# Ledger of designs, part 250: VH-VL binders against q0aze0

Target 1, 268 residues: q0aze0
Amino acid sequence: MKIILVNNRFKENTEKKAQEIAGQLSALNVEVIIDNGLDEPYAGTVDFIMVLGGDGTMLRAARRYGQRAIPVLGVNMGTVGFLSNIEINELAEYLPLILREEYSLEARMMLEVAVFQQQSLLTRVFCLNELLLRSNSPRMLSFALEISGQKLEPYRGDGLIVSTTTGSTAYSLSAGGPIADPQLDAFIVTPVASHIINKRPLVVSPEREISLHLLEEREAIIGIDGQIKMDFGAENRVLIKRAPHPLLMVNLKAKPFFTSIDRSLQRQ
Below, E stands for the ipSAE of ESMFold2; O stands for the ipSAE of OpenDDE; V2 stands for 0.75 times the mean of E and O plus 0.25 times the DockQ between their complexes.

## First folded at step 11 (VH-VL)

Design Q44 (framework fv_bermekimab)
Fold by ESMFold2-Fast, scan of step 11:
Structure Q44 (fold): chain C 268 residues (1-268), chain A 124 residues (1-124), chain B 107 residues (1-107)
Amino acid sequence: as target 1 above (268 residues)
Amino acid sequence: QVQLVESGGGVVQPGRSLRLSCTASGFTFSSYGVHWVRQAPGKGLEWVAAISYEGSNKYYAESVKGRFTISRDNSKNILFLQMDSLRLEDTAVYYCAKDRIYYGSGSFYGMDVWGQGTLVTFSS
Amino acid sequence: DIQMTQSPSSVSASVGDRVTITCRASQGIKHWLAWYQQKPGKAPKLLIYAASSLQSGVPSRFSGSGSGSDFTLTISSLQPEDFATYYCQQDNYFPLTFGGGTKVEHK
């Protein structure tokens, strides 16, 4: 059995905890690879991914490994989030179940985002929460949104978010999008400070293809899961579709989604 | 640099067939939707047909539906218009035009590059 | 089919004049309207797309406005090279349709 431990080197005690857990796993004849985010993703065959940290660390793990169809477990190291399943102090209790493969999996859809410049592919990225297009200046953007060959009214405003249902509680929520049950597969398209009245969030089939391009030159950026940023101009184009594989999230402990969201909204 | 060149026009008889070609150079032809637009002598522009970048979606003006067939060969950078059952009303210069946007999924956003046109006319 | 009506059919103008051409769609086409310039014996040239977006390399004296069904092309100060025929074209609905054209000719 080979396990990847994903941690954030820059959070206090996570590197020390990763080494401690790696030692325990090695004593049980498990090969451990530690991924602290600084090196390229591990290229070899792996059986399980354990993410030590908060939602941000899980988003990075999903981007790096989510398309490999490998079980991924979120282990909370700090503040309450939506993507962890167990707490760090519960790991010893659940470890025998992990090693015996006695757990269920929840499939979470991911986005495939392709960014082009004058037909040339700049990057292809998979993400769990969302793609954000936003203005990088006080000036509004003017841009085209196309859904499966259908041209909508041009958008004028600060930007747009294309989100998974998992991402419905992230940036899309802050922009006025709906809270979606993550058991559903859908794209949620949420405008950011639209100048045009009646631009509402859209919930569309995950089988649709979404494209974006600017109709006039503006300073804009593309953001992916709040972790990747790149410049976006009038010669750029984004194509968004359902990723080939969902993220396979390990479920060892029932975590009631709607109770969790209620507590989160009360705190903020 | 970026060019479209039409060929295959000529003098035809009513009821006959003709195939027009448009050869692309200086850009990645396979990434763009392309159009046929015609203009009769002394008249305005009339859109005829368009084809998506992969060739899967085809669109026609009502006046040519069932008579004209648009197709493309991305490996050779060539656009075709097969014109069957030709009528006197089909007399025109036929232009090939490239759409502005790449990788459009069946929508078009203006025609930014045009060929020089090829004339289709009739004799008895 | 969407009918595109241009007015006027022709306009006589002098260098330095402001020229306004209008285009009316038979039903709403959002902002999906392009403007083209055509000189005798030549292929059309794209001036404006998405109703108001200026094509690269086109002089700033050309501007477009409008949405829905009513659109305008304006040439703020006519130059000698601007005497030509101008066409609007909608790309919101299939089949795509052009207006009848407006000839800008010498006074």
Scores: ipSAE 0.699, ipTM 0.866, lowest interface PAE 1.5, mean pLDDT 91

Design Q45 (framework fv_bermekimab)
Fold by ESMFold2-Fast, scan of step 11:
Structure Q45 (fold): chain C 268 residues (1-268), chain A 124 residues (1-124), chain B 107 residues (1-107)
Amino acid sequence: as target 1 above (268 residues)
Amino acid sequence: QVQLVESGGGVVQPGRSLRLSCTASGFTFSSYGVHWVRQAPGKGLEWVAAISYEGSNKYYAESVKGRFTISRDNSKNILFLQMDSLRLEDTAVYYCAKDRIYYGSGSFYGMDVWGQGTLVTFSS
Amino acid sequence: DIQMTQSPSSVSASVGDRVTITCRASQGIRSWLAWYQQKPGKAPKLLIYAASSLQSGVPSRFSGSGSGSDFTLTISSLQPEDFATYYCQQDNYFPLTFGGGTKVEHK
């Protein structure tokens, strides 16, 4: 059995815990590869991915490994979040279930984002939560949104979010988007500070292709899961579609989504 | 420099056929949708046809449907308009024009580069 | 087909004047309207797309406004090079359609 341990080396206790857990797994004849985010993703075959940290660490793991159809377990280290299934102090009691493969999997859709510069593909990235297009200056953006080749009324404002259902509780929520059951597959399109006061979030089929481009030259950026930033200008175009594979999240412990979101909203 | 050059216009008899060409240079032709727009002498602009960047989607004005065929050869950077069953009312300068958006499959966003035009007229 | 009606058909103006040209669609086209300038014997030049977005290289004295069915092209201070014919064009529906044109001529 080969397991990737994903952690954030800049968190003091996370690196120590990763080494401790790696030692425990090695003692059980499990090969462990530690991914602290600095090296390229591990290219070999693995049986399981264990993410030690908060939602941010899980988002990074999803971008690096989410398209490989490998079980991914989120292990929380005390930070409240939506993407972890168990707490770090519970890992020892659930470890036998992990090694015996006695768990269920929950599929979570991902986005495939292709960014073009003029006539060339610049990059293709995958993400679990969202793509954010936003202004990088005091001037608002004017941009075109297409859904499956259909032109919508031009958007004017600070930007737009294209989110998965998993991402409905991240940036999209902050911008006024709906809370979506992550078991549903859908794109959620949420305007950011739209000049048109009645511009509403859209919920659309995950089979649709969404494209964005600026109508006027402005300073803008594209953000991916709040972690990757890219400059975006009038000569750029972005295409968004459902990624080929969902992220396979490990479910060891009943964690009803609606109870979790209800507690989170009460604490805000 | 970005350029479109039309050719193939001339004098024809009613009911005959004519094929127009538009050669592109200075940009990646295969990335853009392109249009044919005509203008009768002393009259306004009339959109004729358009083709998506990959050639899969073709669109026509009602007046030319079934008579004109738009096509492209991305390997040679050439746009074509095959005009069959020509009528006197097809007399016009024919312009080719590049759409503003690249990789547009079904939508168009304004024509930012135009050729000089090629005249199609009829002998009496 | 969407019919695009421009008014006036011609307007007489002097350098420095504010010129407004209107375009009316027979049904709603949202903001998917472009404006073109054509000088005698020349190909058209794109001025404005998506109703109000100024094409790169076009002077700021040109502006577009409107949405739905009623649109306006404004030249805030007419210059000698602006005497030309102007066309609106919708790209919300197929077939794409142009207005009949407005000639801006010397007073």
Scores: ipSAE 0.344, ipTM 0.720, lowest interface PAE 4.0, mean pLDDT 89

Design Q46 (framework fv_bermekimab)
Fold by ESMFold2-Fast, scan of step 11:
Structure Q46 (fold): chain C 268 residues (1-268), chain A 124 residues (1-124), chain B 107 residues (1-107)
Amino acid sequence: as target 1 above (268 residues)
Amino acid sequence: QVQLVESGGGVVQPGRSLRLSCTASGFTFSSYGVHWVRQAPGKGLEWVAAISYEGSNKYYAESVKGRFTISRDNSKNILFLQMDSLRLEDTAVYYCAKDRIYYGSGSFYGMDVWGQGTLVTFSS
Amino acid sequence: DIQMTQSPSSVSASVGDRVTITCRASQGIKSWLAWYQQKPGKAPKLLIYAASTLQSGVPSRFSGSGSGSDFTLTISSLQPEDFATYYCQQDNYFPLTFGGGTKVEHK
C-alpha cells in the first residue's frame, strides 16, 4: 500500500504530525509520500490519499490529485469545516478500516476551468468549490455568459460565481446562492451584486458548458477555490465544464451535512 | 495588422458554380469563427453563412441552404464558400468577416474585421 | 427568421445634429445586437456590440441602447465623417439577420 499524506507545512504542528503518522504507517509496511505543497504533485501510482488539515488543505489536495480516481480522506486538525470526515484523534481507531479498504466512497463533482488569453490556452485547472469572476476596482463589470452555446442577457455587476454543489456553502452562499445537497451533481451560477434587478442564481445540468468573457475592458480577477488568483481582461475567456473524474471522498463515519449546515445558518 | 482578403469573384452564368476564398493574416485564424456576408448592388447587408473556429459547426441563411457550402483550412488560414446552382439573385459583393470572440461555442458577438469584398455577377 | 426593421430608411442632418436610428426585432433578442457603419465603396465597420458596448476606437458620440426587441443608435453631435449608412444586426438566433439600413445624408 502506498499513501500520500497531504499537509500544510505552515499550519500549527502539521509537519510534526505528518511525520508521526508516516512513522506509524511505515511500521505497518505502508509506503508513505509526504506532500507539503512545496513540490510538484507525486507522479507515481498510489492507493490512498490522507489529507491532514482543514477545508483549505482538502481543496489543494483535490486540485493536485482529484482527477486520479484515488480515495481521499479528510482528517481534521482542529478547524471547523465541511470536507473532513474524521478528527486527528480518531485516526488510530479508523486506521485498520483504511488498510482493509472497509469504507464507502462519496463522489463529489469537480470543475474543469480553462482560461484562454486571446488565441492560446493560458491555463487549465480543476477545482472542488468554485470559480469566482470579480471586479478588481470600484467599477462594475460588463460580461457575457453562455450556457451550452446559449447567450444569456449580459451581466452588469461585481461578478459571477460558478460553483459545484460542494461549493454551495462557500462563496456562492455568501452571494445569495442556494444550499445544495453535495450528493447532487449540478452547476450553481450565482451573480455577485448584479445591477440588473432580478438576476437570480441558476441551477444547471453538470453536462453543460459555461463560458465567460468581458464585454469591455475592466480590471477583473478570476479566483479558484479562494486559493488561486489570476488577472482577467477583455482578451481573456474562461470555459467551465464538469471535470472528467469526481473527487472520491472516503466516508468512515456518518457526517450529518444538513444538521451541520442548519447550525451554521442559525449563527447568521 | 489583422487582415482578411477575398478572392474568386467574377462573372458567371446562372446554374453554374463558383468558389470564393478568404485569406487571413495577422491573427490566429484557427481560434475564430468567420462569416460570409453579401450585399447586392444598391441594397443592404445580408448574412450568408458562418463556420465555427474548429470547422465542425456550420450555419447558413435559408436562401442559400443546400446550394452553398462553407469550409475552412486552418493549416492554410483560408475560408471558403462553395457556391453551387447560382441564381441571378446571388449577384452581390461578398465579404468575409471575423467574429470578435475566440473559441465561440456556436455563438457570435459581432464582426470586427472585414475584407474588402469580391464581386459576383452574371453575364447576360 | 428574425426580421430586423430599421427606421428611418434615410435621415437628412447637419453637422452638430443629434441623430437617432431605431431597430426593431420581430422577436426578443435580449441585448444581442450590433451596429455597423458603412461608407460608399467600403466594407462595414463595427461600432457597437451587445446593444450598448462601444467597439475600441469608436468615438464616444456614438451610443447604443435598448434590449429585447427595441434598440436605438444615437450620434450625439454629428461630424462630417459620420455621413454613412448604418445597419443593425442581431446575433441571438440563426440565421443572423441585418436591418435594412439607415442612410445619414447631408441636409
Scores: ipSAE 0.569, ipTM 0.806, lowest interface PAE 2.5, mean pLDDT 90

Design Q47 (framework fv_bermekimab)
Fold by ESMFold2-Fast, scan of step 11:
Structure Q47 (fold): chain C 268 residues (1-268), chain A 124 residues (1-124), chain B 107 residues (1-107)
Amino acid sequence: as target 1 above (268 residues)
Amino acid sequence: QVQLVESGGGVVQPGRSLRLSCTASGFTFSSYGVHWVRQAPGKGLEWVAAISYEGSNKYYAESVKGRFTISRDNSKNILFLQMDSLRLEDTAVYYCAKDRIYYGSGSFYGMDVWGQGTLVTFSS
Amino acid sequence: DIQMTQSPSSVSASVGDRVTITCRASQGIKSWLAWYQQKPGKAPKLLIYAASRLQSGVPSRFSGSGSGSDFTLTISSLQPEDFATYYCQQDNYFPLTFGGGTKVEHK
């Protein structure tokens, strides 16, 4: 068995814990590859991905490895979140089940995002939560939104979010989007501070293709899962579609989504 | 710099065929949708046809549907309009024009670069 | 097909005049309308796209407004080089359609 152990390079205690876990797994004849974010993703074949950290670390792991159709387990290190399944102090209890492949998988859709600059592909990224287009200045944006070749009335406002159902509880929620059951596959299109009355969030088929471009020169940014940031101007274009593979999240114990979200909303 | 040049116009007889060409230079032709627009002498502009950047989507005005065929060769930066069963009403200067956005496969956003036009006329 | 009706078909104007040209679509086209200028013997030139956005290099005396079915092109202070024919064009529906044109000519 070969396992990638993903950790947060900015947390010294997490790095030390990753080394301890790697030693424990090695003692059980498991080959461990540590990914702390400094190097390119591991290019070889692996059987399992274990993510040590919070939702942010899981988002990075999904971007790097989510398209490989390999089981990914979130192990919480103390940060409250939605994407981890077990706590670090439970790992020893569940490790035998992991090694025997005795677990279920939840498929979570991902976005494929292609950003172009003057017809050249600037980047192609897969993400689990969302793409955000937003103004990077006090001036509002004017932009065109296409859904499967259909042009909507131009948007005026601070931006737009194109989210997965997994991302419905992230930035889309903050912008007024609906809470979606992550078992559903759909794009959620949520305006950010639109100046046009009645611009509502849209829930559309994941088979739709979505494109965005600015109608006038403004300072804007594209944000992906809150982790990748790039400048976006009138010469840029972004194309969004369903990623070829979903993220396969490991389910070792029940984590009831609806009671978890209800509790989180009460804390706000 | 950025330029479109039409060719292939001339004097034809009704019922004959003619093929127009439009050669692009100074921009990445393969990334843009392109149009044919015509203008009869002393008359207004009439949109004729358009083709998406990859060539898979083609659009036609009702007056030319079934008679004209738009196509492109991205390796040579050339746009074509094959005109079959020509009628007197097809007499016009034919312009090719580049769409404003790149990688549009189902939508167009205004035509920002135009050629000088090529004239199609009829003899008796 | 979407019919685009321009008014007036011609207008006589002097340098310094404010010129207003209107365009009406037979059904709603959102904001997906462009305006073009054509000088005699020349190809058209894009002035305005998405109803109100000024094309790069076009003087600020040109402006566009409207949405849905009714649109306006305004030249705030006519210059000698502005005597030309102006066309609206919708790009919301296939086939794309142009208005009949408005000739701005000397008084």
Scores: ipSAE 0.669, ipTM 0.855, lowest interface PAE 1.8, mean pLDDT 90

Design Q48 (framework fv_bermekimab; at its last look DockQ between E and O 0.82; V2 from the best seeds 0.00; counts 0 for: pae E 6.1 > 2)
Fold by OpenDDE, look of step 12:
Structure Q48 (fold): chain C 268 residues (1-268), chain A 124 residues (1-124), chain B 107 residues (1-107)
Amino acid sequence: as target 1 above (268 residues)
Amino acid sequence: QVQLVESGGGVVQPGRSLRLSCTASGFTFSSYGVHWVRQAPGKGLEWVAAISYEGSNKYYAESVKGRFTISRDNSKNILFLQMDSLRLEDTAVYYCAKDRIYYGSGSFYGMDVWGQGTLVTFSS
Amino acid sequence: DIQMTQSPSSVSASVGDRVTITCRASQGIKSWLAWYQQKPGKAPKLLIYAASKLQSGVPSRFSGSGSGSDFTLTISSLQPEDFATYYCQQDNYFPLTFGGGTKVEHK
């Protein structure tokens, strides 16, 4: 068995724990790769991904490895979030199950985000939470939104979020988007400070495609999962699709999503 | 110096065929959808056809469907309009026009650059 | 098809006048309407896109408003170079369709 441990190099406690766990796994004849985000994603084949940290670390892991259809386990290390399944102090208890591959998987839809300049592809990213288009100045943006080739009313506002259902409890929620069942596949399109006061979020079929572009020359940015940032202008276009592969999240311990929403959200 | 230049117009007999060309310069032609728009003498503007930036999507006015074919050669920066089974009512100045949007696969957002037009008329 | 109805078909005006041209769509087209100016013997020129966005290089005396089915082009103070024919055009549905045009001429 080969396992990637994903941690955050900026969190010393996760780094130390990753080394400790790596030692334990090695003693059990498990090959371990540690990914602290410093280097490029490990290119070799692996059987399991263990994410040590919070939601941010999980998002990074998802972007780096989500397309490989590898089981991903979130191990929380004292943070509040929605993407961890077990706590770090529970790892020893569940480790035998992991090694025997005795766990269930929950498929979570990811976004495929393609950013173009004219007809040239600048970047393609798979992400678990959301794509954000927002103004890089105090001025509102004017941009076009297309869904499956259908032009919606031009948007005016600070920006727009296209989120997965997983991401519904992230930035989309702060912008007034609905909380969605993570077991549901859908796009959530949430306006960010629209000039139309009653502009409502859209829940869109994952079978559809979403396109964004600016109508005027303005300084804007694209944000992905709150971690990737890039400049976005009138010559750029964004295409958003359902990723061809979901993130396979390991479910070792049942978590009552709906009963814990209030507690989790209040702590954010 | 973004410009479009139409050519191929002239006098034709009803039922015959004519091929119009539009040569683009001063911009990345392959990045834009393009249109044909015509104007009969003393009349208003009539949209004829459009083609996406890659040429994969083509759209036609009902009045020309089955008779006209829009195409493009991005390697040469040329737009074409093959006009078959021409009718007297096809008499017009034919303009090619560039769509405003980059990377427009199926939607169009206004025509911001036009050619000077090429006249198609019929002999008696 | 979407029918675009312009009014008036012609208007006589003087330099300095406020000129208003209306365009009505047979059904809702959101804000996906463009306005063009055409002078005799010349190709059309894009003035306004997305109902109210001024095309680069177009004087600020031109403005567009409206959404849904009713749209307006306004020239706040008509200048000598503004005598021309104006067309609206919807780009929300195929086939794309133009209005019948409005000729702005000297009084």
Scores: ipSAE 0.772, ipTM 0.897, lowest interface PAE 0.7, mean pLDDT 94
Fold by ESMFold2-Fast, scan of step 11:
Structure Q48 (fold): chain C 268 residues (1-268), chain A 124 residues (1-124), chain B 107 residues (1-107)
Amino acid sequence: as target 1 above (268 residues)
Amino acid sequence: QVQLVESGGGVVQPGRSLRLSCTASGFTFSSYGVHWVRQAPGKGLEWVAAISYEGSNKYYAESVKGRFTISRDNSKNILFLQMDSLRLEDTAVYYCAKDRIYYGSGSFYGMDVWGQGTLVTFSS
Amino acid sequence: DIQMTQSPSSVSASVGDRVTITCRASQGIKSWLAWYQQKPGKAPKLLIYAASKLQSGVPSRFSGSGSGSDFTLTISSLQPEDFATYYCQQDNYFPLTFGGGTKVEHK
């Protein structure tokens, strides 16, 4: 059995815990690869991915390994998040179940994002939460949004978010998008500070293809999962579609989504 | 440097067929949708057909639907218009034009580069 | 098919004049309208796309406005090289359709 242990090297307690867990797994004859984000993703075959940290660490793991159809477990190490399933102090209890593959999997859709400059592919990335297009200056953007060959009225404002249902509680929520059950597959398209009356968030089929380009030269950026940032101008184009594989999240215990939302928003 | 050059026009008789070609240079032809637009002598512009960058989607004006076929060869940078069952009303200069946007599969955003045109006319 | 109606069909103008050409769609086309200039014996040239966006290399005296069904092209101060025929064209619906044209000619 080979396991990748994903952690955040910039959090000192997380690195120490990763080393302790790696030692425990090695004692059980499990081969462990530690991924602290500095090196390229491990290229070999693995059986399981264990993510130690918060939602941000899970987003990085999903981007690096989410398309390999390998079980991914989020282990929380502090602040309660939406993407972890168990707490670090529960790991010893659940470890025998992990090693015997006695768990269920929950599929979470991902986005495939392709960014072009003058017909050349600049990057193709997969993400769990969202793509954000935003102005990088005081001037608002003017841009075209196309959904499956249908051109919408041009958008004017600070930008746009194309989100998964998992991402509905991230930037899309901050911009006025709906909270979506992550068990649903859908794209959520949420405008950012639109200057045109009645621009509403859209919920569309995950089989749709979405494209964006600027209608005039402006300083803008593309953000992916809040972790990747790229300049975006009138010469650029972004194409968004459902990724080939969902992220396979390990479910070891019930985690009621709506109770978690209620707690986070301090509503009852 | 960016240019489109039409060829294949000429004098034709009603009911016959003709194939127009448009050769592209100075840009990545395979990345762009392209159009055929015609103009009868002394008349206005009429959009005829368009094809997406990969050739997967084809669109036609009602007046030519079922008679004309648009196609492309991305390996040779050539756009074609196969015109069957030609009518006197098809007399026009035929222009090919590049769409402004790259990698559009079902939509077009304006025609920024045009060829010089090739004339299709009918004998008595 | 979406019908595009241009007015006037022709206009007589002098260098320095402000020229306005209108285009009306038979149904709403959002902002998906382009304007083209055509000189005698030459291919059309794109001036404006998305109703109001100036194509690279086109002089700033050209401007477009409108959305939905009513659109205008304005030449703020006509130059000698601007005597030509102008066409609007919608790209919101298939088939794509052009207006009948407006000829800007010498007084």
Scores: ipSAE 0.740, ipTM 0.889, lowest interface PAE 1.3, mean pLDDT 91
Fold by ESMFold2, look of step 12:
Structure Q48 (fold): chain C 268 residues (1-268), chain A 124 residues (1-124), chain B 107 residues (1-107)
Amino acid sequence: as target 1 above (268 residues)
Amino acid sequence: QVQLVESGGGVVQPGRSLRLSCTASGFTFSSYGVHWVRQAPGKGLEWVAAISYEGSNKYYAESVKGRFTISRDNSKNILFLQMDSLRLEDTAVYYCAKDRIYYGSGSFYGMDVWGQGTLVTFSS
Amino acid sequence: DIQMTQSPSSVSASVGDRVTITCRASQGIKSWLAWYQQKPGKAPKLLIYAASKLQSGVPSRFSGSGSGSDFTLTISSLQPEDFATYYCQQDNYFPLTFGGGTKVEHK
């Protein structure tokens, strides 16, 4: 059995704990690869991914490994989040089930984001929460949104969020989007500070193709899961589709989604 | 520097077809949708057809559907209009025009560069 | 097909005048309307796209407004080079359709 332990040692200070767990697993003849975020993603075959930390570490793991159809377990290290399943002090209790592959999986839709300049593909990334298009200057953006080739009324404002249902409790919520059940597959399209009064968030089929481009030259950026930024200008177009594979989240312990959303509302 | 030049216009004899060409220079032709627009003598503008940047989406006015075929050769930077089953009403100056948006698949956002036109006359 | 009705069909004006022309769509087209200028014997020139966005290189005396079905092109202070025919065109629905034109001519 080969697993990847994912952590972010600088923010969450989980490096010592990752080494400790790797030692415990090695004593059980489990081969362990540690991903601290410093090197390129491990390219070889693995059976399981264990994420030590909060939602930010899970987002990085999802971007790195989410298209590989590998079970991913979120292990909370004291940081409150939506994406962890068990606490670190429960790991020993659940480890036999992990090794025997006796757990259920919950599929979470991901976005496939392709950014173009003219006809050239600049980059293709996958994300778990959202793509953000936003202004990078004091001026508002004017931009076009197409859904499966259908033109919507032009947008004018600070930007737009295209999120998964998992991302509905992240930036989309702060921008006025709905909370969505993460077991649903959908895009949630949420305007950011729209100057056009009748623009409301949209919930659309995951089978749709979404594209964005600017209607006039402005300084803009594309943000991915709040962790990756890239410049976006009048020469660019972004295409958003459902990713080929969902993130396969391990469910060892029941974690009621609907009772936990109060934390998000209390931040307001 | 950006230029579109139409050619292939003339008098169309009964029983023959006509193929218009539009040669592009000074911009990346393969990144843009392109249009044909016509204007009959003394009349207004009439949109005829459009084709997406990669050539997979083609759109036609009802008046020409089934008779005209739009196509493009991105390797040679040429837009074509194949005109079959011509009628007297097809007599016009034919313009090619570039859409303003990069990579518009299925959508168009304004025609920002135009050729000077080529005259097609149907001989009854 | 979406019918585009321009009014007036012509207007006589002098240099310095404010000129307003209108365009009405037979059904709602959101803000997806363009304005073109055409001089005799010449190809059209794009002025305005997306109802109100000024094309690069077009003087700021030109402006566009409206949404839905009713649109306006305004020339705030007519210049000698502005005598021409103006066309609106919707690009929300296929087939794309032009208005009948408005000729702006010397008084």
Scores: ipSAE 0.178, ipTM 0.695, lowest interface PAE 6.1, mean pLDDT 88
ESMFold2 (binder alone), look of step 12: mean pLDDT 92; pTM 0.948

